# Ledger of designs, part 19: VH-VL binders against Flagellar basal-body rod protein FlgF (flgF)

Target 1, 245 residues: Flagellar basal-body rod protein FlgF (flgF), of Caulobacter vibrioides (q06171)
Amino acid sequence: MDNALYVGLSRQMTLRRELDIVANNIANANTTGFKVEDLMVRTEQAKPAKTLDGSSPVKFVMDTGVARNFTQGPMTKTGGDYDLAINGMGFFKVQANGGERYTRDGRFTTNPEGILVTQAGAPVLDDGGGQITIDPRLGPVTVGKDGIVSQGAIRVGRIGLVRPDDLSTFAKDGDNLYRNTTNTAPQPVTDAQIHQGMLEASNVQPVIEITKLIEIQRAYESVAKMMDNTAELSRSAVERLGKIN
Below, E stands for the ipSAE of ESMFold2; O stands for the ipSAE of OpenDDE; V2 stands for 0.75 times the mean of E and O plus 0.25 times the DockQ between their complexes.

## First folded at step 4 (VH-VL)

Design M29 (from M05 with heavy chain D102E F106E, light chain D28G V29I N31S; framework fv_miptenalimab)
Fold by ESMFold2-Fast, scan of step 4:
Structure M29 (fold): chain C 245 residues (1-245), chain A 121 residues (1-121), chain B 107 residues (1-107)
Amino acid sequence: as target 1 above (245 residues)
Amino acid sequence: QVTLVESGGGVVQPGRSLRLSCAFSGFSLSTSGVGVGWIRQAPGKGLEWVAHIFWDDDKRYNPALKSRFTISRDNSKNTLYLQMNSLRAEDTAVYFCAHRQEYGDEYFDLWGQGTTVTVSS
Amino acid sequence: DIQMTQSPSFLSASVGDRVSITCKASQGISSYVAWYQQKPGKAPKLLIYAASTLQSGVPDRFSGSGSGTDFTLTISSLQPEDFATYYCQQHYSYPWTFGQGTKLEIK
């Protein structure tokens, strides 16, 4: 019985983590550039020893983590001059939270100084790591598929796109920002295109996430109920043994 | 120990109905977490999940089949049913009954031998 | 819903060979992949679940790996009794879906 209760507790903890992840996905189903998250589970089970009474010792070890699915989300046309979407695997570079950060959220604008910034006011970085300054007197901005930012015939900069060697090294650092957790800089990317006047929507599929939410909630309740039943059976066995005269 | 035995298959004309049965032993559908379902396999094709029923009578259907198929159970007879309505040629398959002990993590650990349904005019 | 794509559809190998079958999910499914073996005229048999956990009674030559979207079933030293069709299944979320299968023939 002790082993069954332990297994139930481990499963309950795993389900709770999965519930939190799914709930967060649902909350961000309409968030530009959001990438759906999945629970990564590894279970190690000790080989059961054969016994005459059929009672095999069981040992469970559960390791859990979070995997983010960077699959391309749907593209929506906005017509905004500073709304940018990336087609392909790459990230915008921004100067935020005390350092260089990465994002798929292309909802940009200009600040009073003419610098291209995120909605939070963080500067968007060019391919050299510098800021991009738009001069409103030079007319409307055009962003090419290769990231070149122009005003008429004047090239004002090139939006830098980068990709880490391993996407798992990017850790969440606030809404829609990623921080590089290694000492290895992300590499420039040329196999991705930038589309002006478009935004990348979340890759969350709400109906799938809602289905997962319901199933996880039911599984959590089921495990809790089974644990309660297991505890009652253990209690009954102890009480029965205690009442033997 | 645990067994699942399907029955009720046969040759049926398009547009007709057929009910499949799965007699099981060695477990109870009243046990918390337990579920039993139907998976089918068309001749020369792969596996396709059809429907599943849980200990608490919750039912799940393949979205492509939900309008024509109904899963049910009779705990007193230890029997699972699949009611198939408005049958089409594409429903021709071997229908397997399969068991899973834990809810929310549905891989199928025990399978019956299958029953063949042929929809032919 | 989640689509599972298996490759190759057909695989021919000799006894003693190491063979691998790949399964790709259309979206992240963490480690929730099961593998089944089906011999001609018989019901499928569960080999592996949770991507890498071997089902009781299954020979040690079978192993599973992968996470996220890409998963692999490996048979380290192919035996004559391994002639069969192999299927992957995601057990991450409803509706549960299977790959199209890989037929393994020993030559």
Scores: ipSAE 0.000, ipTM 0.373, lowest interface PAE 22.6, mean pLDDT 81

Design T20 (from T07 with heavy chain N57D E101Q; framework fv_tezepelumab; at its last look DockQ between E and O 0.01; V2 from the best seeds 0.00; counts 0 for: pae E 15.5 > 2, placed apart)
Fold by ESMFold2-Fast, scan of step 4:
Structure T20 (fold): chain C 245 residues (1-245), chain A 121 residues (1-121), chain B 108 residues (1-108)
Amino acid sequence: as target 1 above (245 residues)
Amino acid sequence: QMQLVESGGGVVQPGRSLRLSCAASGFTFRSYGMHWVRQAPGKGLEWVAVIWYDGSDKHYADSVKGRFTITRDNSKNTLNLQMNSLRAEDTAVYYCARDHQYGDYGWFDPWGQGTMVTVSS
Amino acid sequence: SYVLTQPPSVSVAPGQTARITCGGNNIGTKSVHWYQQKPGQAPVLVVYDDSDRPSWIPERFSGSNSGNTATLTISRGEAGDEADYYCQVWDSSSDHYVFGGGTKLTVL
């Protein structure tokens, strides 16, 4: 069977999805903690395999419909007391969207009650799942590499860092947040460090994404032309058959 | 030792309400999702409800949806099931169980000893 | 709604191998878990993720899962294995957990 128009429509739908992903990457090239995404297409549902235990750094993760690259972004010194960056594979815990969410975006601040919060006002959680309260009268905050938060000699808490056993179980849930799709909490991590006064930038490479955008546009045009040619040939064949009668 | 202890069961008339509780000990309760599973006398196991470890998501069997509410209190290591508009068909032993979910699956371990709920006319 | 089908009963002679099946549409693409329940007791996990065992469960218990049938295999059957056995899966289409109807194992 011919079936060329069906193949062209399927390819155009795939290119549309690739375009949306690339456009989203470009839109978030300057978003703190953003992780670059690529389209993932699977033809069948495979049962997830139980993985062998090991400390292999997972930098490129396949998710449903999307492959997300968790490679460390560049670190930028800001000097802000509440600007925090993670060196290593770990996530901050925040209380948002009805439950616990995870993020690499360390742009924090305090609310009027002194609670450490995200820019959207979501509380940042300590290692025990509680909130961290800063008393502005006790002076500036110091955050150690192990996440211990102190003001002078007073220990006010410890920022909890966690990591899921499988990064593919983290799905996007709004502004720089990840939702754990498993019903078991991510494990605490001890092999990641927190750097105060620094922020992790996006790992998007704009030139690469713009190149992909151009290639997708060219591919889309090629498919459109192929479909136009196929329709024209089909019409010509029908006209020639009609003349025979 | 990991332990789950259910309470709150009893005899209740149709149309009334009952609240079951499950007290957890021996593991980090806030790190695990929790289930309620029931078993009618002489019948098989029937899943009732699940609650996410952080309380953010809940799912119910169609037979109880809109009547039962699953909740948890992570500060008290307690799971609850509020049962409203009870029917004779809700008569069963109710077990609480811990969820071990990874990716697209979850198994139940440990289980509590169960608490009997009898809905009689 | 997704349905798991088990035989109501299975008999095995002492020392022989018992096989309990769990049928479901494309069940081989799902992870199957197995529970043992003795009269008056809570269920106990015996096999998870198709073929893995908790450390406290004897090696005689094993599982397999392919196509439309999952199987719990109990080698060298013992009187203490008499119980009801339930298979269980998570159905992603409905976000529901599904149990099979149960199989009563008799050792005689």
Scores: ipSAE 0.329, ipTM 0.683, lowest interface PAE 3.8, mean pLDDT 85
Fold by ESMFold2, look of step 5:
Structure T20 (fold): chain C 245 residues (1-245), chain A 121 residues (1-121), chain B 108 residues (1-108)
Amino acid sequence: as target 1 above (245 residues)
Amino acid sequence: QMQLVESGGGVVQPGRSLRLSCAASGFTFRSYGMHWVRQAPGKGLEWVAVIWYDGSDKHYADSVKGRFTITRDNSKNTLNLQMNSLRAEDTAVYYCARDHQYGDYGWFDPWGQGTMVTVSS
Amino acid sequence: SYVLTQPPSVSVAPGQTARITCGGNNIGTKSVHWYQQKPGQAPVLVVYDDSDRPSWIPERFSGSNSGNTATLTISRGEAGDEADYYCQVWDSSSDHYVFGGGTKLTVL
């Protein structure tokens, strides 16, 4: 019986975490650039594969963390001059929280100083790590597929796109941003395109996530019922044995 | 091809300060974490400090924590070590080294040739 | 904090195989890196990530790591291999980098 309760408690803890992840996915079904998450428990104590030459696939593994699906979300036409979407594998660079951060959320604007910023006010970085300044007197902003920002014939800068060698090294840092968890900068990207006037939608599929939610809730309740029945049987047995009629 | 050149070593009295610099060339400095490693005369290697590629995070050996400050200037491709409250036990050759990748993949290549710091009364 | 233990010295005859050990609790779960340092010179990387070798290092240098022991193996030892050798790991609990005490290899 104690083995059954231990297994039940361990199962409930895993189901609780799965429920929290699914609920977060549903809450972010309309969040620009959001990437759907799942619980990763496949390799708890195994050392990760450590090849850098590409002859063996690099696995990312987290003992009790989340796996994130970075599949391209749908691209939505908005017509906004400062709405950018990335087609391909890459992330915008921004300056936040005392360092470089990374995002797929291309909802940008200018601050009062003319600096290109995120919705939270973080400067968007060029390919050299500098800020991009827009002068409203120079006419409308054009962003080419190669990331070159221009106003008329004047080149203002080039938006920097980067990609890590291993996507598992990017961890959430709030405000739809990712932090690089390694001490090696992500590499510049040459095989992705920027599309002005578009935004990348979440890759969450709400019907699938709601179905997962229901199944997790049912599994959780089933385990809870088993544990409640076991606790009632144990209490009843102690009461009967203690009296000895 | 890849080079790290340390400078700023010398003889100083206990309790004084000294600043070491490391100039990098032949690789993209701003993409790599950097370390200081020291070696007392006739002794083994001792790790001193690390700084992230963008300067956002730093870690120090217990023997120097609170006295040494690691910094970097990515526009000048330089790594610095500010050493305050120097003690005789800080006497060593100080190497700068490039980190491949933080954590388990944190091996050091290349190394500088070192600069000698002598703390004596 | 985390401690790496190396023998102070290892001696081999020319042409023989040298084995330099690096002991640590559960070192087999860590990535071990090895450095060679000749007198008056900076250290150089000879083995990384337990068993991988930089392209400029001769194939005679190899490494292994299992259980509580990592080993640097130098086949067909020659006078040019005489040096101090250090193992190194990262310790996640302290977020520190740790070197072994070093092993002096002599080739008689």
Scores: ipSAE 0.000, ipTM 0.468, lowest interface PAE 15.5, mean pLDDT 83
Fold by OpenDDE, look of step 5:
Structure T20 (fold): chain C 245 residues (1-245), chain A 121 residues (1-121), chain B 108 residues (1-108)
Amino acid sequence: as target 1 above (245 residues)
Amino acid sequence: QMQLVESGGGVVQPGRSLRLSCAASGFTFRSYGMHWVRQAPGKGLEWVAVIWYDGSDKHYADSVKGRFTITRDNSKNTLNLQMNSLRAEDTAVYYCARDHQYGDYGWFDPWGQGTMVTVSS
Amino acid sequence: SYVLTQPPSVSVAPGQTARITCGGNNIGTKSVHWYQQKPGQAPVLVVYDDSDRPSWIPERFSGSNSGNTATLTISRGEAGDEADYYCQVWDSSSDHYVFGGGTKLTVL
């Protein structure tokens, strides 16, 4: 197989992955707290290969991973007492999957025991790692911008808000959760605000993603055409050789 | 990890004053009420005072009311106890502890290692 | 003032279950917390809100509260469990935090 075909296949694979990421972004454009992702790519030069017109270096496009854009999503007013949104860089702490996890999805509720939990039932943690219990007898819940949870004049807890030193160390752990991949605990956040009665929308920009999608498709078609042309040239060459013999 | 470190203890004469300090680390200090609890030699635990997370409210045990003042500096993660008009019965190890009050109940966690205050003539 | 009453001492054989009581008027309507204090050390929370336990505390430690008596139960007692144990409540009437007199647990 011609080196051009290998290069083309490599590029097609990368484009396909990019397409999947963009599609996932679009699919989650309305998912609370969702953060847009991008494929990181780099070009590597391989050893010179023989081509039809001589020897030239072969360049491959390589996938180097997925980057998450943690820019602020739009804030949407819901009026829900347990709906919380973060304005700034930070994450809610939750207990899930056998350990501490993090999320930007502030769709919270209370379980039958009065514990503040995610929609999936994971306890929301305070900055000390403890659960937050709501007593309906104490009245409606208010959450201050500093994360203090109160019922009337009674303080019932503080929402844990943390941030890792390096955002790249947070890995997806399903259900809008992130896990810390390092041994260093995320640090408390003091420069972000919590807004009760609001939810953070996805930071996905649908128009931008659609544009990316179109560009990816065009690129894919271009590579496909190149590969077809290469195949045709090869076929023609074989036919020519056949005629000579 | 959460840590509380008390300092300022020592030996003083009755009627004198002493200022204790507690340095907090490993948690968002400004989010929690803080307590002083003391323990006389060979005796049990006695709650002394509490200060709310923003300093908006303070409460004292009757035994120290009017003599002790609890304060905090959230910018420095520091809790303080100003002890005036000290008495022999104030002799104790003084602990600082973090508040956990959910609803109409509360407990202490973590605790510092304490600082010894001795009031003697 | 609200008063909590604990026995001065409790003895248990190794492997047996120790029960430390904390008496108080209508204590069952309050939230009771328990602390362990070993000689020369600061108190450590072992049970909170009657029966909840910090994750770093062994499951051998449990609590209950009803009527006029709260109980700290230590199953499968070990020598390392020898300590003073204090119950504690918050009294809304006086806005005071109240400790019991403490119980010395001996594992013989």
Scores: ipSAE 0.006, ipTM 0.513, lowest interface PAE 10.5, mean pLDDT 88
ESMFold2 (binder alone), look of step 5: mean pLDDT 93; pTM 0.956

Design T21 (from T07 with heavy chain S56Y, light chain T29S K30E; framework fv_tezepelumab)
Fold by ESMFold2-Fast, scan of step 4:
Order: sequence, then structure tokens, then C-alpha cells
Structure T21 (fold): chain C 245 residues (1-245), chain A 121 residues (1-121), chain B 108 residues (1-108)
Amino acid sequence: as target 1 above (245 residues)
Amino acid sequence: QMQLVESGGGVVQPGRSLRLSCAASGFTFRSYGMHWVRQAPGKGLEWVAVIWYDGYNKHYADSVKGRFTITRDNSKNTLNLQMNSLRAEDTAVYYCARDHEYGDYGWFDPWGQGTMVTVSS
Amino acid sequence: SYVLTQPPSVSVAPGQTARITCGGNNIGSESVHWYQQKPGQAPVLVVYDDSDRPSWIPERFSGSNSGNTATLTISRGEAGDEADYYCQVWDSSSDHYVFGGGTKLTVL
């Protein structure tokens, strides 16, 4: 394979992944707590190698990753007792998918046993890693800025906020959840506040994402034309090399 | 016949601004990344900036980051370099050059003939 | 920051082989490109992607790249080969393009 055409094909694959990311951002523009994603492109030179097909020189490898923008989204007042938003950098802890998971989606509710849960039924964890149980006989719930959950004068528990030392170590794990990809536990956060009766909206800017979608489509067309032009140049070069000077 | 023609060079005082342009012809300009490379009198080549074929992805040398802005107009087949807060160290011949492909990982061909920028009091 | 080291000058007798080196940390994992620049002229690509040549460049020009050193080899040196030669790589970790300091080739 011509290395210039190989790079063009790799660019098309990168554009396809960029399209998927932008489409996902647009699909989640109205999803509570959703964080916008962007493509990170990292290119590495690869050494030529022989295969069963003969010699297949690979001089270029394009590695792609996803960068997630954890910038806080707008806050929306709902008045719901179990709707919680975080002001500052922190995450709620939940018990889901076989372990501890993290989220900024504060659309909570109670199950029939009185346990505070996500919309998917996953328990929300207190600062000690236990569940929070609301007793409906004790009246309405109040959540303070420090995460203390109370019913009247009675303290029920404390919602603890955590964050990892490096936000890039959090990976998506479905249902607006993140999983920790390292062996280092996220640390408690004291510089963030919880607001009851509010939800954090997505930080997606639809106009920007739609603009990117249009750009990706144009970029795909441009790469196709570049590959056509490169093929013509390669053909011309081969023809010239075949002539006697 | 592929051609790149730079313009906009001249003599400017330190702290002022200058805009360079590069007019491309003989190839599909919109399909290629474009570079600016400079060379101080009697010195070697120094890469300055690249802009991808789509006009959005850009990279700058540390020496010019925050002061120079690379842009392109694919409808007019032109590449531009806006140079702000010029220093004596920016004195050089500035070449525009075509990337081998989209803008990253590449080599440079063809090159323009260059335009001289002199930053002097 | 990534640095490419070239000897400032190399001399070769007519008909002999000139070798111009480009040193860089683990440069063998990068793609190295070479440019020829004659006085008062724009640079011209002579070798790209370590060892490939444009069709207008004589077969006497060749390249290699391994470990910490890339080499431009010019066999059967001619007076017309006198020029400054520059190596160049793209540093993916910084998203920067890097040129070597240049080597002046003299054919005597």
C-alpha cells in the first residue's frame, strides 16, 4: 500500500469516529449531567513488517481517543425533593454494574424499601459507602449544601462527593455512569456543593456540534478527493520513473 | 503546474503586526494541509505553523504560540499568517508549503519562493 | 522539546559517497524527511518517509532510519549536490514539526 493512501484511509476512519462522537453529543444535548466529548488524535510511526501476504510496510499508525469536557453545564430548577445538582467538580457515588460507579446525573428517587436510587434503580452511596434509606413516616427530605440528608431534625445520612486525581481516568459505563479505570480510589471533595431541587443540564452546545457535523461531512469529501489526487500523482510518478532520462 | 506565491512581507517595527498571504494554484487546495516555515538570514529552517485542510485543526511552534494565527480561505485558494507582537527574532524569509496530505505527520512539497519579513527599529 | 542533531558540514570528493546523519532520541520510530536547499532558493524535498524518493530526484539519493540515527546517503557525489541538507520529523507528543540544524555539503 502507498503510505500516502494509507494515511488517507486512516483519516477516513478517524472522521467516521469523529462523526460518531458528534452524533452522540447531539443525541445527548438534553441529557441531564451529560459531558460533551471530542476526538483526540494521536499518530505514531509504525515499522515495516512482513505478513503472510508478503511484505506489508506500515509506516503510520493513527491512534484515536476520546477527551471528555467535564465543564459544568447549566443548572435548572425543578423543585423535586430528590433532584440534586453539584456545583463544582465532584461526582455522586452509586452501586451499579457490579461495583462502585460515579455520576453527575442527580435525577434520584426512592424505591419501595425507601432506599435513595437512580432512575435505573442503582443505590446512591453515602460518604461511608453505604445506602441511604428514607423513612416516609418522618416527612419531607432536606439535602444541605454539604450533602447532609435530613428529615426534620433527624439526620438520615450524608451524600459524599468524590473526584479522581485525573479526570481522564473515568471511562463511560452506560446510563450516564463512569467507572474508575485505575487502582486508586477517588478522593472526597470538600470544595463542591449540592443543591436540592436542581438538575445539571448537558454541557453540549448544539450549534457547535451541528457545525462540526457539517464540517465532518465536508472533510470526508475532501479526503476522498485528496486520495484520488494522490493516486493520480503516484501513477504519474511511476510513468516518469519508467522513462529513460 | 503547482505554484505557491507568498506576499505581504516587509519591514516593520517591534511590537507591530503584519499579515502574510500565500496564493495556491495548480492543485486542489482544499484537500491539503498547509504550512508556514521560516528561515532567519544565514540560519536553518524553523517550522512555524500548520493548518489542516478543513481549516479548524492548527498547530503552532512554541516560539510563536499566542502571537501568530494561521488561517485559510478554501474558496479563494489562500493561506494566511497573522503575525502580532513582532520581535527582532521573527526576522526571516517566510515560506508557505503544502503538506503531503491533511496536515499532520507529513512532509512538505511544493514550497513557495518565500517572502522576507524584517523586524527592525 | 524534541531535538534533531546534524553535523554542521560534510565534505566528499567527486564520485565518492556522502553520508549526512540526523540524530534524535528513538528517531527510528519516526518518519524522517530530507530537504535540499541551494543558496537563494526554496528547499526541495529529496527523500521522504525514511527512504522514498520523489520521481525527480536521482537514484543516488537514499535514506535509512534506525535506532537513534537517520542517514541521508548521496552516492557518486557531484558538484551539483552542494547545498544545505535538512532532516525533518513530526513530533506526535507535542504536535510539532522539527527540523535539524542543517548540514552544508561540499564536493571538492
Scores: ipSAE 0.000, ipTM 0.395, lowest interface PAE 17.2, mean pLDDT 82

Design T23 (from T07 with heavy chain E101K W107Y P110Y; framework fv_tezepelumab)
Fold by ESMFold2-Fast, scan of step 4:
Structure T23 (fold): chain C 245 residues (1-245), chain A 121 residues (1-121), chain B 108 residues (1-108)
Amino acid sequence: as target 1 above (245 residues)
Amino acid sequence: QMQLVESGGGVVQPGRSLRLSCAASGFTFRSYGMHWVRQAPGKGLEWVAVIWYDGSNKHYADSVKGRFTITRDNSKNTLNLQMNSLRAEDTAVYYCARDHKYGDYGYFDYWGQGTMVTVSS
Amino acid sequence: SYVLTQPPSVSVAPGQTARITCGGNNIGTKSVHWYQQKPGQAPVLVVYDDSDRPSWIPERFSGSNSGNTATLTISRGEAGDEADYYCQVWDSSSDHYVFGGGTKLTVL
C-alpha cells in the first residue's frame, strides 16, 4: 500500500466515525436528556512506550476519542406529575437489567405496583438505593426541589441524585442510560435541584449538527477523489515498471 | 472514624469450610469496592478477591477460584468470604480492605487488622 | 500470570536515600501502588498511582514508574522506616490484583 493511499484510508475512517457521531446527534435532537457528542482528536503525549530492545522509551499520542457534552439542555414545562428535570450537574439513579445505571432522562411513570419507574420499566432509586413506591390512595405526588417525594403529609422518599468526579467515566449503556466504569460509586450531590412538571431537552443544536454533516460529507468526497487519483497514479507506475524491468 | 473489623477466623481441618466477615463503619460502605488480601506466616501479601460496590462484579485469584465466594450486604455494611474445600496452603492472616480510585486499577487505602485462618488437623 | 519482582532486602544508613524497585513487563503502562508493613501490623498505603502520596505520609516518600521498573524512593531514611514494602498493580489481562514479593528495608 502506497503511503499516501494509506493516509487517505485512515482519514476516511475518521470521517466515517465523525459522520456516525453527527448522525446519532441528529437522530437524538428530540430525545429527553440526550447529551451531544463530538469526535475528539488528541495529540498530547501519554506514558512512554517501551521498545523491544529497551534502548529508549517512545512516547505516543491519543489518536481519536468521543467527548460527550454534559451541558444543561433547555427545560420544557410539561405539567406531568412524574416528569422531572435536574437543574445542575447530577444524574438520576435507576435499577436496570445488569445493575445500577444513571440518566438525565426524567420521563418517569408508575408501574402497577406503584413503583416509580423509567419508560423502560426500570425502578428509580432513592438516596438510600431503594425503590420509591407511590400509593394512589394517598392522593397526588409532590416532588420538592430537594428531591423529597411526598403525598400530602406523608414523606414517600427522596430521589437520589449523584455525580461522578470525572464525567468521562460514565459510558453510554443504551436507552439514554450511563454505566459507571469505576469501582467507586458516584457521589451524592446537594447543589442540584429537581423540578417537577418539567423535562430536560436534548442539548443538540440541529442547525450546527446539520452543518457538520454537510462539511463531513464534502471532506469524505474530497478524500475519496484524492485516493482515486493516488490509486490511478500507483497503478500507472506499476504497469510502467513491469514493462521496463 | 473509618474502621474495618474482621471476624470468623480460627482453626479448621483440610476439606472443611469457614466464613469470614468484615464489619465496616465510618464511611459509606455501599459506595466502595472491597477486597480480601491474605498473608501466610512469614510470607508476602497475596490478593484473594474483589467485589464491586454494588455487588455486580467479582474477581478471584486463581488459587481460590471455584472454592471461595465473596459477597457483601450493603444494608448491614458487611463484607463476607465463604471459604470451601480449605487446604493447608490457605493458612494465612486474612485482611479486608477498601478499594479506592478506579475499578480495574484500584488500590487499598484502608485495611482491617486481619483475622488468622489456620488449616491444620 | 503477571509477576512483580522486588529485591528481598535493601539497606541504607540513617539520612541516606533508599530505593526499592518493582520490576514487571511494561509496568510503566500500569498504575503502581506501594504499601508499608511493620511486624505484626496491617499494611499501610504510602504511595499510590505511581507518585501520589496520602496526606499523612511524609514528603520523603516518592515514586516513579517507567519502562519495566517502578521505584519507591525514601529520602533521609529513618529507623521508623524499617518495614517490608510491597508494590501492587492491576493486571487487566488476568483481571487480577498483583503484589510484589516484598522488600525488607533496614536502616542502620
Scores: ipSAE 0.012, ipTM 0.529, lowest interface PAE 8.0, mean pLDDT 84

Design T24 (from T07 with heavy chain H100L E101T, light chain T29D; framework fv_tezepelumab)
Fold by ESMFold2-Fast, scan of step 4:
Structure T24 (fold): chain C 245 residues (1-245), chain A 121 residues (1-121), chain B 108 residues (1-108)
Amino acid sequence: as target 1 above (245 residues)
Amino acid sequence: QMQLVESGGGVVQPGRSLRLSCAASGFTFRSYGMHWVRQAPGKGLEWVAVIWYDGSNKHYADSVKGRFTITRDNSKNTLNLQMNSLRAEDTAVYYCARDLTYGDYGWFDPWGQGTMVTVSS
Amino acid sequence: SYVLTQPPSVSVAPGQTARITCGGNNIGDKSVHWYQQKPGQAPVLVVYDDSDRPSWIPERFSGSNSGNTATLTISRGEAGDEADYYCQVWDSSSDHYVFGGGTKLTVL
């Protein structure tokens, strides 16, 4: 295979992935708890083939992954009794239909039974893995920095915060949930605090993402034009990729 | 750790429908194209369908075109294959696989463990 | 419709080199990928884009592709290499991904 054709297709693939990641970041710039993603490009292997003329044509393949930046986003005061933000590195535990999941999205509410739930209705779990039930007859809810949920002098539960030893082991399971991909349970955290009446915003910086979008599109057009000058097979590939809308 | 898990296989009668699903984890699902590949008992691999990373383009093997529909839900990291008008020759283990490249040069890694579909009367 | 032809079986003695061919009209103009499948298991990518190898695959695996034949070469064959091997290409004229019929490699 022609090395120039191969390189052009690989670069176009990588740029298209970068474009999608940046576009998704921009789309989620206002999503509570969203964590910005960046393309992580790894050269799978580079294998020079020696020729009789002494030149060494280089072939390479890029293994393209995505890295998620868990850096804390800005916090916004809402005043909502069930709006919670985490200051520090930790995750809320929720009981989703597919099992225990983790989230930074603290937009909670109560269901008709008084159980503290996510917007999708999944129960928020306490430090022991149980549900937290709010009794409306006992008055307003207060959530302390340590996660203790109380109504007046009555303690109704404690919100559990956990963290995996390696953040890269948390995989996306929907837009605002993470799933543990290992058999090692996340550990309770003591260096993170909960703030009631606040929500953690996305850590996306829209200006930076828009700048990346423009740069990626320019690079994509440059590669596409170069491929137009390659063998007939490249022109076919460029046509197919150009029809993605 | 990258993983693909297929589900939805089973025994069905000819002419009926079945829906397969593939749950992806350990990689950014929405950034990759996805494939369905099948293998009849004691036979070789046969490519079935592909869907681009954003769902904008799809291709099907001639043997399934018009009967099978490939879809994806990037918000749930799920790939689906709707199989209608099933025939005995559709009996196979169905694998989902990630396309590591874009467009015409697709090589597949990782692969799921497969789910068995048996079409018999 | 584009067709890839593989021999149904190849035998090699331990420590010797196995060669598995994949025949196709002008296949040298296409990008060929190779998969290993052991009984009861999913396929595993062993060689991609004619001659490149994933970092976790032993350097004993190599590939070539020219004219009408692509070849998977497994040097210093081991019992653990026993498997079915499939070649695969994209055929732009039909918009299809095509697999070869598979080759069963027996060591010894």
Scores: ipSAE 0.000, ipTM 0.398, lowest interface PAE 16.4, mean pLDDT 80

